# VH-VL binders against c7peq0: the designs that were tried, part 43

Target 1, 252 residues: c7peq0
Amino acid sequence: MHNKIYNSFIDRKAKGIKSFAVLIDPDKVNPADIADLAAKCTAAKVDYIFLGGSLVITNHLDECVQQFKTLCDIPVVLFPGSPSQVSRYADALLYLSVISGRNPELLIGQHVLSAPAVKKSGLEVISTGYVLIDGGAPTTVSYISNTTPIPSDKDDIAMCTAMAGEMLGMKVVFMDAGSGARKPITESMISRVASQVSAPIIVGGGIRDAEKAYLNCKAGADIIVVGNAIEKETSLIKEMADAVHAAAPVLK
Key: E = the ipSAE of ESMFold2; O = the ipSAE of OpenDDE; V2 = 0.75 times the mean of E and O plus 0.25 times the DockQ between their complexes.

## First folded at step 15 (VH-VL; framework fv_olinvacimab)

Design z1 (at its last look DockQ between E and O 0.80; V2 from the best seeds 0.85)
Fold by ESMFold2, look of step 15:
Structure z1 (fold): chain C 252 residues (1-252), chain A 120 residues (1-120), chain B 107 residues (1-107)
Amino acid sequence: as target 1 above (252 residues)
Amino acid sequence: QMQLVQSGAEVKKPGASVKLSCKASGYTFTDYYMHWVRQAPGQRLEWMGRINPYSGDTYYNEKFKSRVTITVDKSASTAYMELSSLRSEDTAVYYCARGVEYSGAYFDYWGQGTLVTVSS
Amino acid sequence: NFMLTQPPSVSVSPGKTARITCGGNNIGDKSVHWYQQRPGQAPVLVMYYDSKRPSGIPERFSGSNSGNTATLTISGVEAGDEADYYCQVWDVSSGHVFGTGTKVTVL
């Protein structure tokens, strides 16, 4: 159905249920390991597979999507570095506008050019306000975006940016420290944004352990996305998923 | 060159409070979570809570949450733990312990410990 | 409340292998960390994320974790390995949880 993935974000948020997403970069993942990765995600009850990255330049995207769709029932959501990175086989596309930056190409320019192809793809399109937070080191996304990330201690700037994105019609807010970030987004910044935004909030970048994943959820994140830590150690999938799911309300 | 130097031993009466300090040197204080862990005589280690020195974000063991407060002074690279309403069962060695850079999963460096004795 | 149970003691002859177990319900789904505490000293990290050694820890220390049991293994045991050993995980119910402790005696 149309909006199936977005409706799952909204429905789970309304119930207080937190979601765990595993981010997989098609350019980095070893194709021979995808079956094991899909099995681990299924066993851990991972809620979404986010597929893509800042420099997805290979033609492996379609192959990766199709492998995951064959190997498990977990929704595959495209997380592209540009609006043109699409695969018709995915379940949805996060259509990202880098609202934290002042680069007009990443705000709307590339969207104008890619919109006909995105429409023809038939994908569910999820309007996403992408808020880049300083992660303590240069990241691929900060270089490609040619923007200055929001400083990690400027909670009010992050909050106002997310609030404006929501008021302009964005359905999802994605707070990201960036791939390869050393410093994850603080719980105080997450809670500041969550206090003023009703849209689902995705948080990623630099999350290395179950404690941080859990505390980000308690601070108000709705969806936790982890890529780098899991690339290094796939055994963390189960522990992080359990931690995120444990942040849900206990029904008595 | 990294050091965690804790304040000296304390003797307290039941009902009093104690505030312990842990001075860090040889690393960037605000990049690592600071934890407090205690050990009563002959017993296991018991985690009390931690603070992110950069943001001030705290996370406490529910057992101690009503009695423990963890704070930092960034300019002095010093963490503090205050435990109120002391009881004889609070007699223990109290350690500060550093997490790893931007992660609190495990504790890669420990202070020397501070003995707190609570007796009438 | 998540509970980590260790045997109270393990005796081992010099040069032999000590195996220190840490029992917990589905502990294989958690990352397990291990600490050595010599008499009168603060704990020292000797293993993290089940099987990874910190810099300066000899390769004769190894670790495993599956099912309901994590194990710290010390091969070629030396007198200096005589200490208390604690496992640790993170859990939602109590935060960081330490095991009951195992005294390793080298005899």
Scores: ipSAE 0.846, ipTM 0.930, lowest interface PAE 0.9, mean pLDDT 91
Fold by OpenDDE, look of step 15:
Structure z1 (fold): chain C 252 residues (1-252), chain A 120 residues (1-120), chain B 107 residues (1-107)
Amino acid sequence: as target 1 above (252 residues)
Amino acid sequence: QMQLVQSGAEVKKPGASVKLSCKASGYTFTDYYMHWVRQAPGQRLEWMGRINPYSGDTYYNEKFKSRVTITVDKSASTAYMELSSLRSEDTAVYYCARGVEYSGAYFDYWGQGTLVTVSS
Amino acid sequence: NFMLTQPPSVSVSPGKTARITCGGNNIGDKSVHWYQQRPGQAPVLVMYYDSKRPSGIPERFSGSNSGNTATLTISGVEAGDEADYYCQVWDVSSGHVFGTGTKVTVL
C-alpha cells in the first residue's frame, strides 16, 4: 500500500499511458464547489487530484482531502509547498526537493524538520525532484523558495538537473513553471529531459489548453498537472483530460 | 495597434515552393503563438500549423506536415510559412493568425491574407 | 479525422435571431470558438470558449455548447452581420479544425 500511487505512476508510464492531474489549492477552493469539481473530475476520468499550495493561509487541508475522498475515488496526492501541508487522509505525498535551486533548506533542511510528522502520518512518500522552470513571471514558488528557476530556454540544464535527481534516488521528476506561470514549459525542454530520465515526469504550470497538455505528453510528460486554468474554466477538465489520455510518447 | 501584415500575392507552378511572411507589430512577438490557416476559394478555413516564436516549437497539421515549414525571425518579428511541392489544390488565401498568449486554443487576430495561385 | 458540420446557410430578417449550429461528436466536451468572415476579409474572432465574447463584440452575440452541438446565436441581427461564420475546435487527431462554414444572409 505504501507504493500504490508510485506504482501507478510506473505502471502507467510503462504502458505509455498519460495521466491528468487536477491541482487544487485548499486555501483557494470554495468548499461549496468541491462536489461539483469532484463530479467533473470523475466524469473526465481525472487520474489524480493534487492538493497543495505554496502558502498555507488556513488549515483546510484535512477537510479538503476528506471531501474529495468522500465524493470521488480519484487518488489524492499531496503536493505540499511546506512541511505543514500534510494530511494522513491523502493517498500519497510528493516529498519535494527543489533540485533546480541551491537552497539547502529546500534540498534537505525542511525534510529533516518534517520527517517525523511525515512518517507519523503513514502516508506513502514519493521522493520527488522538483525542477522549477522560469515561467516568465515571478511565482509564489520562486519567491518563497528564494531560488532562481532554470531559464526556459536552457534545456540542457533542466535535463542535467533531472538526471541528477534521478541518480540521487528521487522517484519522480516534477517540472513546474509555477502557479500562475505565464510561460509553460516548452516541448523541447520536456523532450530533452524525457530522453535522459526514466522516472515518471510530471509537468505543470501555465498549461491553458488541450493542445499544450497533449503536446507535453507527446514530448515525454507522463503526468500533466493543471490548476489555474481549471479554476477559471472547469469545463476544461474534460477537454484536457481527453487530450492527455489520447496522447502517446514521441518515438525517439 | 496590433497588426499582422503578410507578404504579397504569389503565383507559382506546380512542384514549386512558396514562402510567405507575416510581420507582427504592436505586441510582444514571442509571447503569442503564430498560426497559419488557409482558405481555398469557396472553401472552409483549414489550419496548417503553428509555431511558438519564443522556443521555435512547431505543431503541424498532419495533412501538411511533410510539405510545410513554419519559422520565425525574432529580430524582425516575422513568421514564415513555406509550402513545398505545390499543387493546384494549394491555390488559396493563406492567413497568419495570432494565438492567445502561450496558448493555441483560438486565434484572436488575423493577417490580411496572401493569395497563392498554383497553375501550370 | 474530427469533423465539424455547419448548415450551409442561414437566412434571417433584420431584428430577428440567427442561430448557427456546429455539430461534432461530443463537441460539448471541447472548447468551441467562432469566427466571422465578411466577403473579401479575414476572419474575426466573435466567440471563444463556447460563450465568451471578445472585446468589441456586441452582446447580441452569444454562444453555447452541449452534447454534439455548439450554437452561435445572433440576436437583433443587423445587415452588418451578414457573413460566413466558422466554428473551430482542437482535436488530437486533426489539430485545429474548422467547421464547414455557414453563410448568414440578412434578408
Scores: ipSAE 0.877, ipTM 0.939, lowest interface PAE 0.6, mean pLDDT 94
ESMFold2 (binder alone), look of step 15: mean pLDDT 94; pTM 0.954

Design z2 (at its last read DockQ between E and O 0.94; V2 from the best seeds 0.91)
Fold by ESMFold2, fold request of step 19:
Structure z2 (fold): chain C 252 residues (1-252), chain A 120 residues (1-120), chain B 107 residues (1-107)
Amino acid sequence: as target 1 above (252 residues)
Amino acid sequence: QMQLVQSGAEVKKPGASVKLSCKASGYTFTDYYMHWVRQAPGQRLEWMGRINPYSGDTYYNEKFKSRVTITVDKSASTAYMELSSLRSEDTAVYYCARGVEYSGAYFDYWGQGTLVTVSS
Amino acid sequence: NFMLTQPPSVSVSPGKTARITCGGNNIGDKHVHWYQQRPGQAPVLVMYYDSKRPSGIPERFSGSNSGNTATLTISGVEAGDEADYYCQVWDVSSGHVFGTGTKVTVL
């Protein structure tokens, strides 16, 4: 029960096995479509379902979590827009600190307020350093976070940010270009961060095809997260999952 | 209005190298991956590699990896492909081709092609 | 290495339907793109992501992909459709892979 999801991140990283996560926004998904999504994710061997968004304005989180938990065996991991967006029915919570920004409320302030409820939830809590990278246009997350994203060509700034987060005790680094990003994170930036960080690295935002998913893995991402492209075209689930899984080294 | 204009035909001896250019206009050069694809006479198309012009990140077909180098000059909106240690079987038409915005899944615009002839 | 196999030729009468197949192991798990190449010209994209038409491609072009076969279908064939046609996918083994090509002849 304790650290089951985090241990799967580090165990798979240790084996060089790459993971594919499908991000679903509970405010956008049609509840009638969840059964089909769960079936497609199961058939494609998707490793995680991430539930969340930068702004969750409906009360559907619990219902979405419960539907996925009923319909498939894939772990459901909360990707909250704020530290207080919690469902006790999920398998784990990415407890995000926006370490790329200078907004004290998203660094620690909201966490102080949410921590009692998070503790009471009984969820596995995964300390996550969230690194927002410029995605070529303003995103919901860049606006709501009131933070300046790291410029997309400043690899050393992203690297130092991730290093500092790991040194401060964060167990996971989440590099994100944001929901609706035009530009995905460059392979160069991923490689620079991966060269200096031992924690599992999640990469998301603007990933539109299997080639990019594969190359992000080769650059050092451990977990690839795709939301918008799959929302538009669910047939991408299988191809992207296959590409991510093909990036794993040969086991002997 | 969009154009990919390639450099002129080349005749080379075996063992030489060739550097081809592809000048882009009518779109934001750094927002689209640039690919190089060749076609020997009467043969299928063969993908050689691509570059992200924004970051310089490259991805090569393993077949060519030791002999091909793809580069860009952002200020000139121009991509280059250099193929070294030329052989007679490298005689082909070489195309530059553009992907879609921040995706290299398929190639929606092609240059006119450059014939490279390798003969002794 | 992933291979895409196409019939070398297809003959079709004007106004009839041409079906161009592209065979590959589990190609239905991939997204297939199609190119038309007239003699002496660069390829032109005519279908992407299995069944989507680029702007300027007439509705008589359609595509499908399932199992081990993708198909480009050209209904109401016109003389101007006479060309070589290539399918393309991405695969881990060598990146972007093109099919062997199909010459469509309009008789």
Scores: ipSAE 0.879, ipTM 0.946, lowest interface PAE 0.7, mean pLDDT 92
Fold by OpenDDE, last read:
Structure z2 (fold): chain C 252 residues (1-252), chain A 120 residues (1-120), chain B 107 residues (1-107)
Amino acid sequence: as target 1 above (252 residues)
Amino acid sequence: QMQLVQSGAEVKKPGASVKLSCKASGYTFTDYYMHWVRQAPGQRLEWMGRINPYSGDTYYNEKFKSRVTITVDKSASTAYMELSSLRSEDTAVYYCARGVEYSGAYFDYWGQGTLVTVSS
Amino acid sequence: NFMLTQPPSVSVSPGKTARITCGGNNIGDKHVHWYQQRPGQAPVLVMYYDSKRPSGIPERFSGSNSGNTATLTISGVEAGDEADYYCQVWDVSSGHVFGTGTKVTVL
C-alpha cells in the first residue's frame, strides 16, 4: 500500500534510468524562495525533493513539506537527521540506519523511540542503510553521534557495509559524504559498491558540478543528491539534472 | 605560489608514443583534478581527459580514449599524459590544467604547455 | 557532438566595450567559463560560472549566459586585452568543450 516511492526507485533502476534529487534543509530554506525553487526543480524535471536537516532546530518541517507539495508534483521524501523528524504530509521517509558506524543509537536505538510516531504517520517507510563516507570535513551527524565515517579510500569496507545492509533487508543504500562535504565520494568506491549491491544506491555529499553527478551515475549510483551546491547556485539544478538523466550505468 | 611545470618539447615520428609530465606545487596535489588540454597550431583548445589524483579515477574525451592514458605519481605531485599511435594531426601544444577543488567544472591554473611535433 | 561557436574576431577601440559571444544549443542551461590566451602564452581563467570573476581579474570583465548565447563583456578595453578568448562548458556527449575562439584586436 505504501510502496510508491520505493517502487519508483527500483523501477527506474531496472530500466537504467538515473534520478536527481534536490536536498532542502527546512531550517535553512527561506519560505519565500520555495516557490521559485519548486519551479526550477519542476522545469529541470527533478525526480525527488529530499527534505531534511541534521538538527532541525525549528519546526518548519510540516510547513516546508506542505509548501512543496502544493507548488509542485515532485515526490517529497524525508531525509531526516533523526528518525523522529517525521511529517505525515511527505510521500515517504528514508528510515536511516547508520550502518557505517557502531553507534547503537543510530543503528536501532533512535528507531525504537521513533517507531510509534512513524507508524502513526502513515508514511511510506523505506528502510535505508546509511553509509557515511569521509568527506574531508566533520559532519553534524558525525560530531553529534561520535561516529567514524568510512575512509574515502576504503572501497572494500564501503562495499561490505552496503552488502551487509542489503542482506539485513534494507531496501536502499545511501552513500553520503555528508552535508558540507569537501570530498565527494569517488567513482571507484561507487562502482565497487554497485558491483555487489542490487538495491538502489543513493549518493550524496560534495557534488559540485554536472560532471561529477554524471560520472557517479555511470559508476553505479541510481540517485544523485545535491544540496549545498544548489543552495549557492540554484542554476546548477538544470545542468545537473540533465547530466544525471543522460547518464548510463556501467555494465556489471 | 601555485605552479604547474610541464616537461620539455618533444619530437616524434608517426606511430610513436609520447609521455608528458606536469609537476604541481604550492597546493595539495590530491585535492584537485588534473586535466590535459591540447591546442593545435591556429586551432581551438581541445580537452583530452582528467584524473582524480587521489583515487586515480579518470575521465577521457571519447576521441582520445583509445590512445590516451593519464596517470599520477602522488609522491612526486606529478601528473602524466601518454598519447600513443601519434599522427601528424597530434602536433600541438599540450597543457596540463588544474580543475577547481574536487570539481572538474573549470580550470583555474595552467601549465606553460609542451609542444609535441609529429613529423616523418 | 556538442558545439560552441564564437565569432572569429572582434575589433574594438581602446576605452570601448568588447562583447564576445559563445553560441550553443541551450547553453543557458549550462555554466560557461571563459579563458584569455595571449600570443605564445597559456590560457588564463577570466570568468567562471557565467558571471563570476576570479581573483585578479578586473571588474571591467563581466559575463552573462541566457538562452543559446553566453557573452563575455570587456568594458574599457585596454591594449593588454588583445588576445584570443575561449568559452568552455561541460557536456555529457563530449566532456569539456571549448568554443572556436575569438581574436580580440584592440585598434
Scores: ipSAE 0.931, ipTM 0.967, lowest interface PAE 0.5, mean pLDDT 95
ESMFold2, look of step 15: ipSAE 0.862; ipTM 0.938
ESMFold2 (binder alone), look of step 15: mean pLDDT 94; pTM 0.953
OpenDDE, look of step 15: ipSAE 0.905; ipTM 0.952
ESMFold2, look of step 16: ipSAE 0.864; ipTM 0.940
ESMFold2 (binder alone), look of step 16: mean pLDDT 93; pTM 0.952
OpenDDE, look of step 16: ipSAE 0.894; ipTM 0.945
ESMFold2, look of step 18: ipSAE 0.865; ipTM 0.940
ESMFold2 (binder alone), look of step 18: mean pLDDT 93; pTM 0.952
OpenDDE, look of step 18: ipSAE 0.889; ipTM 0.941
ESMFold2, fold request of step 19: ipSAE 0.876, 0.876; ipTM 0.945, 0.944
ESMFold2 (binder alone), fold request of step 19: mean pLDDT 94, 94, 93; pTM 0.953, 0.953, 0.952
OpenDDE, fold request of step 19: ipSAE 0.918, 0.928, 0.922; ipTM 0.960, 0.965, 0.961
ESMFold2, last read: ipSAE 0.875, 0.875, 0.872; ipTM 0.944, 0.944, 0.943
ESMFold2 (binder alone), last read: mean pLDDT 93, 93, 93; pTM 0.952, 0.952, 0.952
OpenDDE, last read: ipSAE 0.916, 0.927; ipTM 0.959, 0.965

Design z3 (at its last look DockQ between E and O 0.05; V2 from the best seeds 0.00; counts 0 for: pae O 5.2 > 2, placed apart)
Fold by OpenDDE, look of step 15:
Structure z3 (fold): chain C 252 residues (1-252), chain A 120 residues (1-120), chain B 107 residues (1-107)
Amino acid sequence: as target 1 above (252 residues)
Amino acid sequence: QMQLVQSGAEVKKPGASVKLSCKASGYTFTDYYMHWVRQAPGQRLEWMGRINPYSGDTYYNEKFKSRVTITVDKSASTAYMELSSLRSEDTAVYYCARGVEYSGGYFDYWGQGTLVTVSS
Amino acid sequence: NFMLTQPPSVSVSPGKTARITCRGDNIGDKSVHWYQQRPGQAPVLVMYYDSKRPSGIPERFSGSNSGNTATLTISGVEAGDEADYYCQVWDVSSGHVFGTGTKVTVL
């Protein structure tokens, strides 16, 4: 039970199935919109709902999680900007270490502080190597984390970083260009990382269309995460989900 | 239990304005978008615009943007649609409809409609 | 402008199956919703997000959407199914767009 979400990552990866995750910021989403979002995600066969934001301005995390859990059967995975953003109502927590940076607080410091709360939550905890890639513009993540992202053209650095994370025992690699990224992560970089990492690879940031989502999957991404694009146009959920799923068709 | 009740039929002259009302009951008014859709006789449905009753944010069909104003009275759980510079082509049944929408949703409940007749 | 095209009319005998199509460019990438409108009445939602039925809508109503065509299928057609049916989508450039409507006549 405590490894259900991670097992789903592994199982789907092993089968060559590509997954689509919708990222929702609890501080940005209106409660009135949750029903629609849930319905759209369900209709599009979204595989995961990622909930999280870089800044927690309001304490709507629990409510948001509960609403989604009530309205749909899609697994809800916490993708927190801080390890303190925890809800016991979620299905799992991506426990993020920013391994692309050299900020000790984001490597282990914040984890130490949040550890008791995370432990008490009873959540499935998925150790995640978070790899921040330069998206061509300052992102909230880069600003808040005060970390220097990996340059977008340095595939080898990304690869080595991901490899290190995996060898340190991190179960998932999350490559992120950040919210509002001008430049999404290149297929070249994804491919390079995928060639050396066996762990599931999550890719997010700056993905604005179905084609990019598809190409990222073909390059080696296992899970595609989209947030900003769907915030602007939720109709893209279906299009992107279909593209991701088409990258590795599931046997019906 | 959920109901949208619209104001009565209107007869207007060209160039005039009309303001229709839609009173919602049976649900939390601010939790759903309110849309206005019209239908000319024998014609298809035509979306005019929507309002977020909570924030007051509006979005209009470009066709009507210059002439339509959608507002709400939260205390009365009532939405309004005002259409100005009326033309004969504006003769139609006007519906308010509750929208399930973040963007690109659907209309799950409709008012009974209000006939607006524009004639000289 | 994004457009949705429906056949003007569909005639069907009682107990048979009616299929109402809604055509639009890459409509399969969009969520399609359907409304039933009986004469002199307001529209009623009968299908949303391609294939989801609202509460109270019989199982004999089904929906599909792929490519350039969405389809509302009514199996075991009854006299009460006689109505106009409209498809609807969201388009970023046009907003909410309704189809041209299809009159279903039960013979």
Scores: ipSAE 0.019, ipTM 0.583, lowest interface PAE 5.2, mean pLDDT 91
Fold by ESMFold2, look of step 15:
Structure z3 (fold): chain C 252 residues (1-252), chain A 120 residues (1-120), chain B 107 residues (1-107)
Amino acid sequence: as target 1 above (252 residues)
Amino acid sequence: QMQLVQSGAEVKKPGASVKLSCKASGYTFTDYYMHWVRQAPGQRLEWMGRINPYSGDTYYNEKFKSRVTITVDKSASTAYMELSSLRSEDTAVYYCARGVEYSGGYFDYWGQGTLVTVSS
Amino acid sequence: NFMLTQPPSVSVSPGKTARITCRGDNIGDKSVHWYQQRPGQAPVLVMYYDSKRPSGIPERFSGSNSGNTATLTISGVEAGDEADYYCQVWDVSSGHVFGTGTKVTVL
């Protein structure tokens, strides 16, 4: 009953079923387009709506969550970039520690400040080790986090970071190149991490077509999250969802 | 200006292998996937595989997977495709083609093509 | 195993409209790209993501994709449009797949 969203991550991973998440930034989405987005996500059988971004300047988070929950049955999971990205109307919260960096505020400091409100919210809280990978150019995440991303060719550093996060109690590993990244995370890096981590692995940043989404799943990602490419072309929702779902093991 | 310049025509016997080159210039070689596509005389285009030249990650058409190897030399901005165990059916023009930046959905620039003839 | 089928040829009079179809199972759920190939030459991209036109391609080229059929439309056909045309998608079973090709003849 409790941990419904986290249990869905675990259950789907155990069955080899890959999940597709659409990332919506409340500051960038046109409110008039949310109904069409929800309909497209429902028709494509999108598994999760991730809501949030590195910067949430507007105070529309609650409204955006409530719109999606009214318009569809897809779970809404908060992907917070700041303490202001907490909404009691969501289904779950990715409680991110930026374990790839050395910024104490993003490792634990913001959590100390937000923990009482998060506890009172009644949200399902999912301990998430956030691993920022260099996406080939500065991203909003890179600037806001004030931390150095793991170099995109340092597979062993990413793997050790994820292992350490899991050993320290992180229930989910989120490998992210950043929204709008030029360079998506390489399949070799995903495979290296997946070989050593049993926690569900979320992969995002710079994924621009169905081929990459599919190959990331084959490399060991459990949940593919796409925001920027869909923001630019919503017709990709169905194609990407189909590709991710096709990566499931065959019965033979 | 952007260019993809391929190696010259080759004549091979059945059972041999061929290694073709594609030298890129006028853009950052490692930012774009490189694909190989062939066309037998009078036939449709047939995708063989591609490489991410930054990471070396490859993705092959299952039809060719056991016989094709795609590699890069980053310092020379050059991609290679080797096809082994050649058959007469492998007679074709072989193209290198550039995908869009870190995406391989479509091919926005093509090399001039290299004719490979396999005959006994 | 994914197959894209095109008519082998299309004949069109100068100034009229050529419609080149590309048929595949649920192709409307895929992004379709189109290439023009003149004899002895490499292909040239003329349409991508169903309906987007690359720089240098005239506005008389347009595209659509729904259901089981994608269509490249060339209005105001000119002699220079005479070429072979191929559609292309990505599919999990086969990777990148090209259509059977359509020879457009202007007469």
Scores: ipSAE 0.802, ipTM 0.912, lowest interface PAE 1.2, mean pLDDT 91
ESMFold2 (binder alone), look of step 15: mean pLDDT 94; pTM 0.958

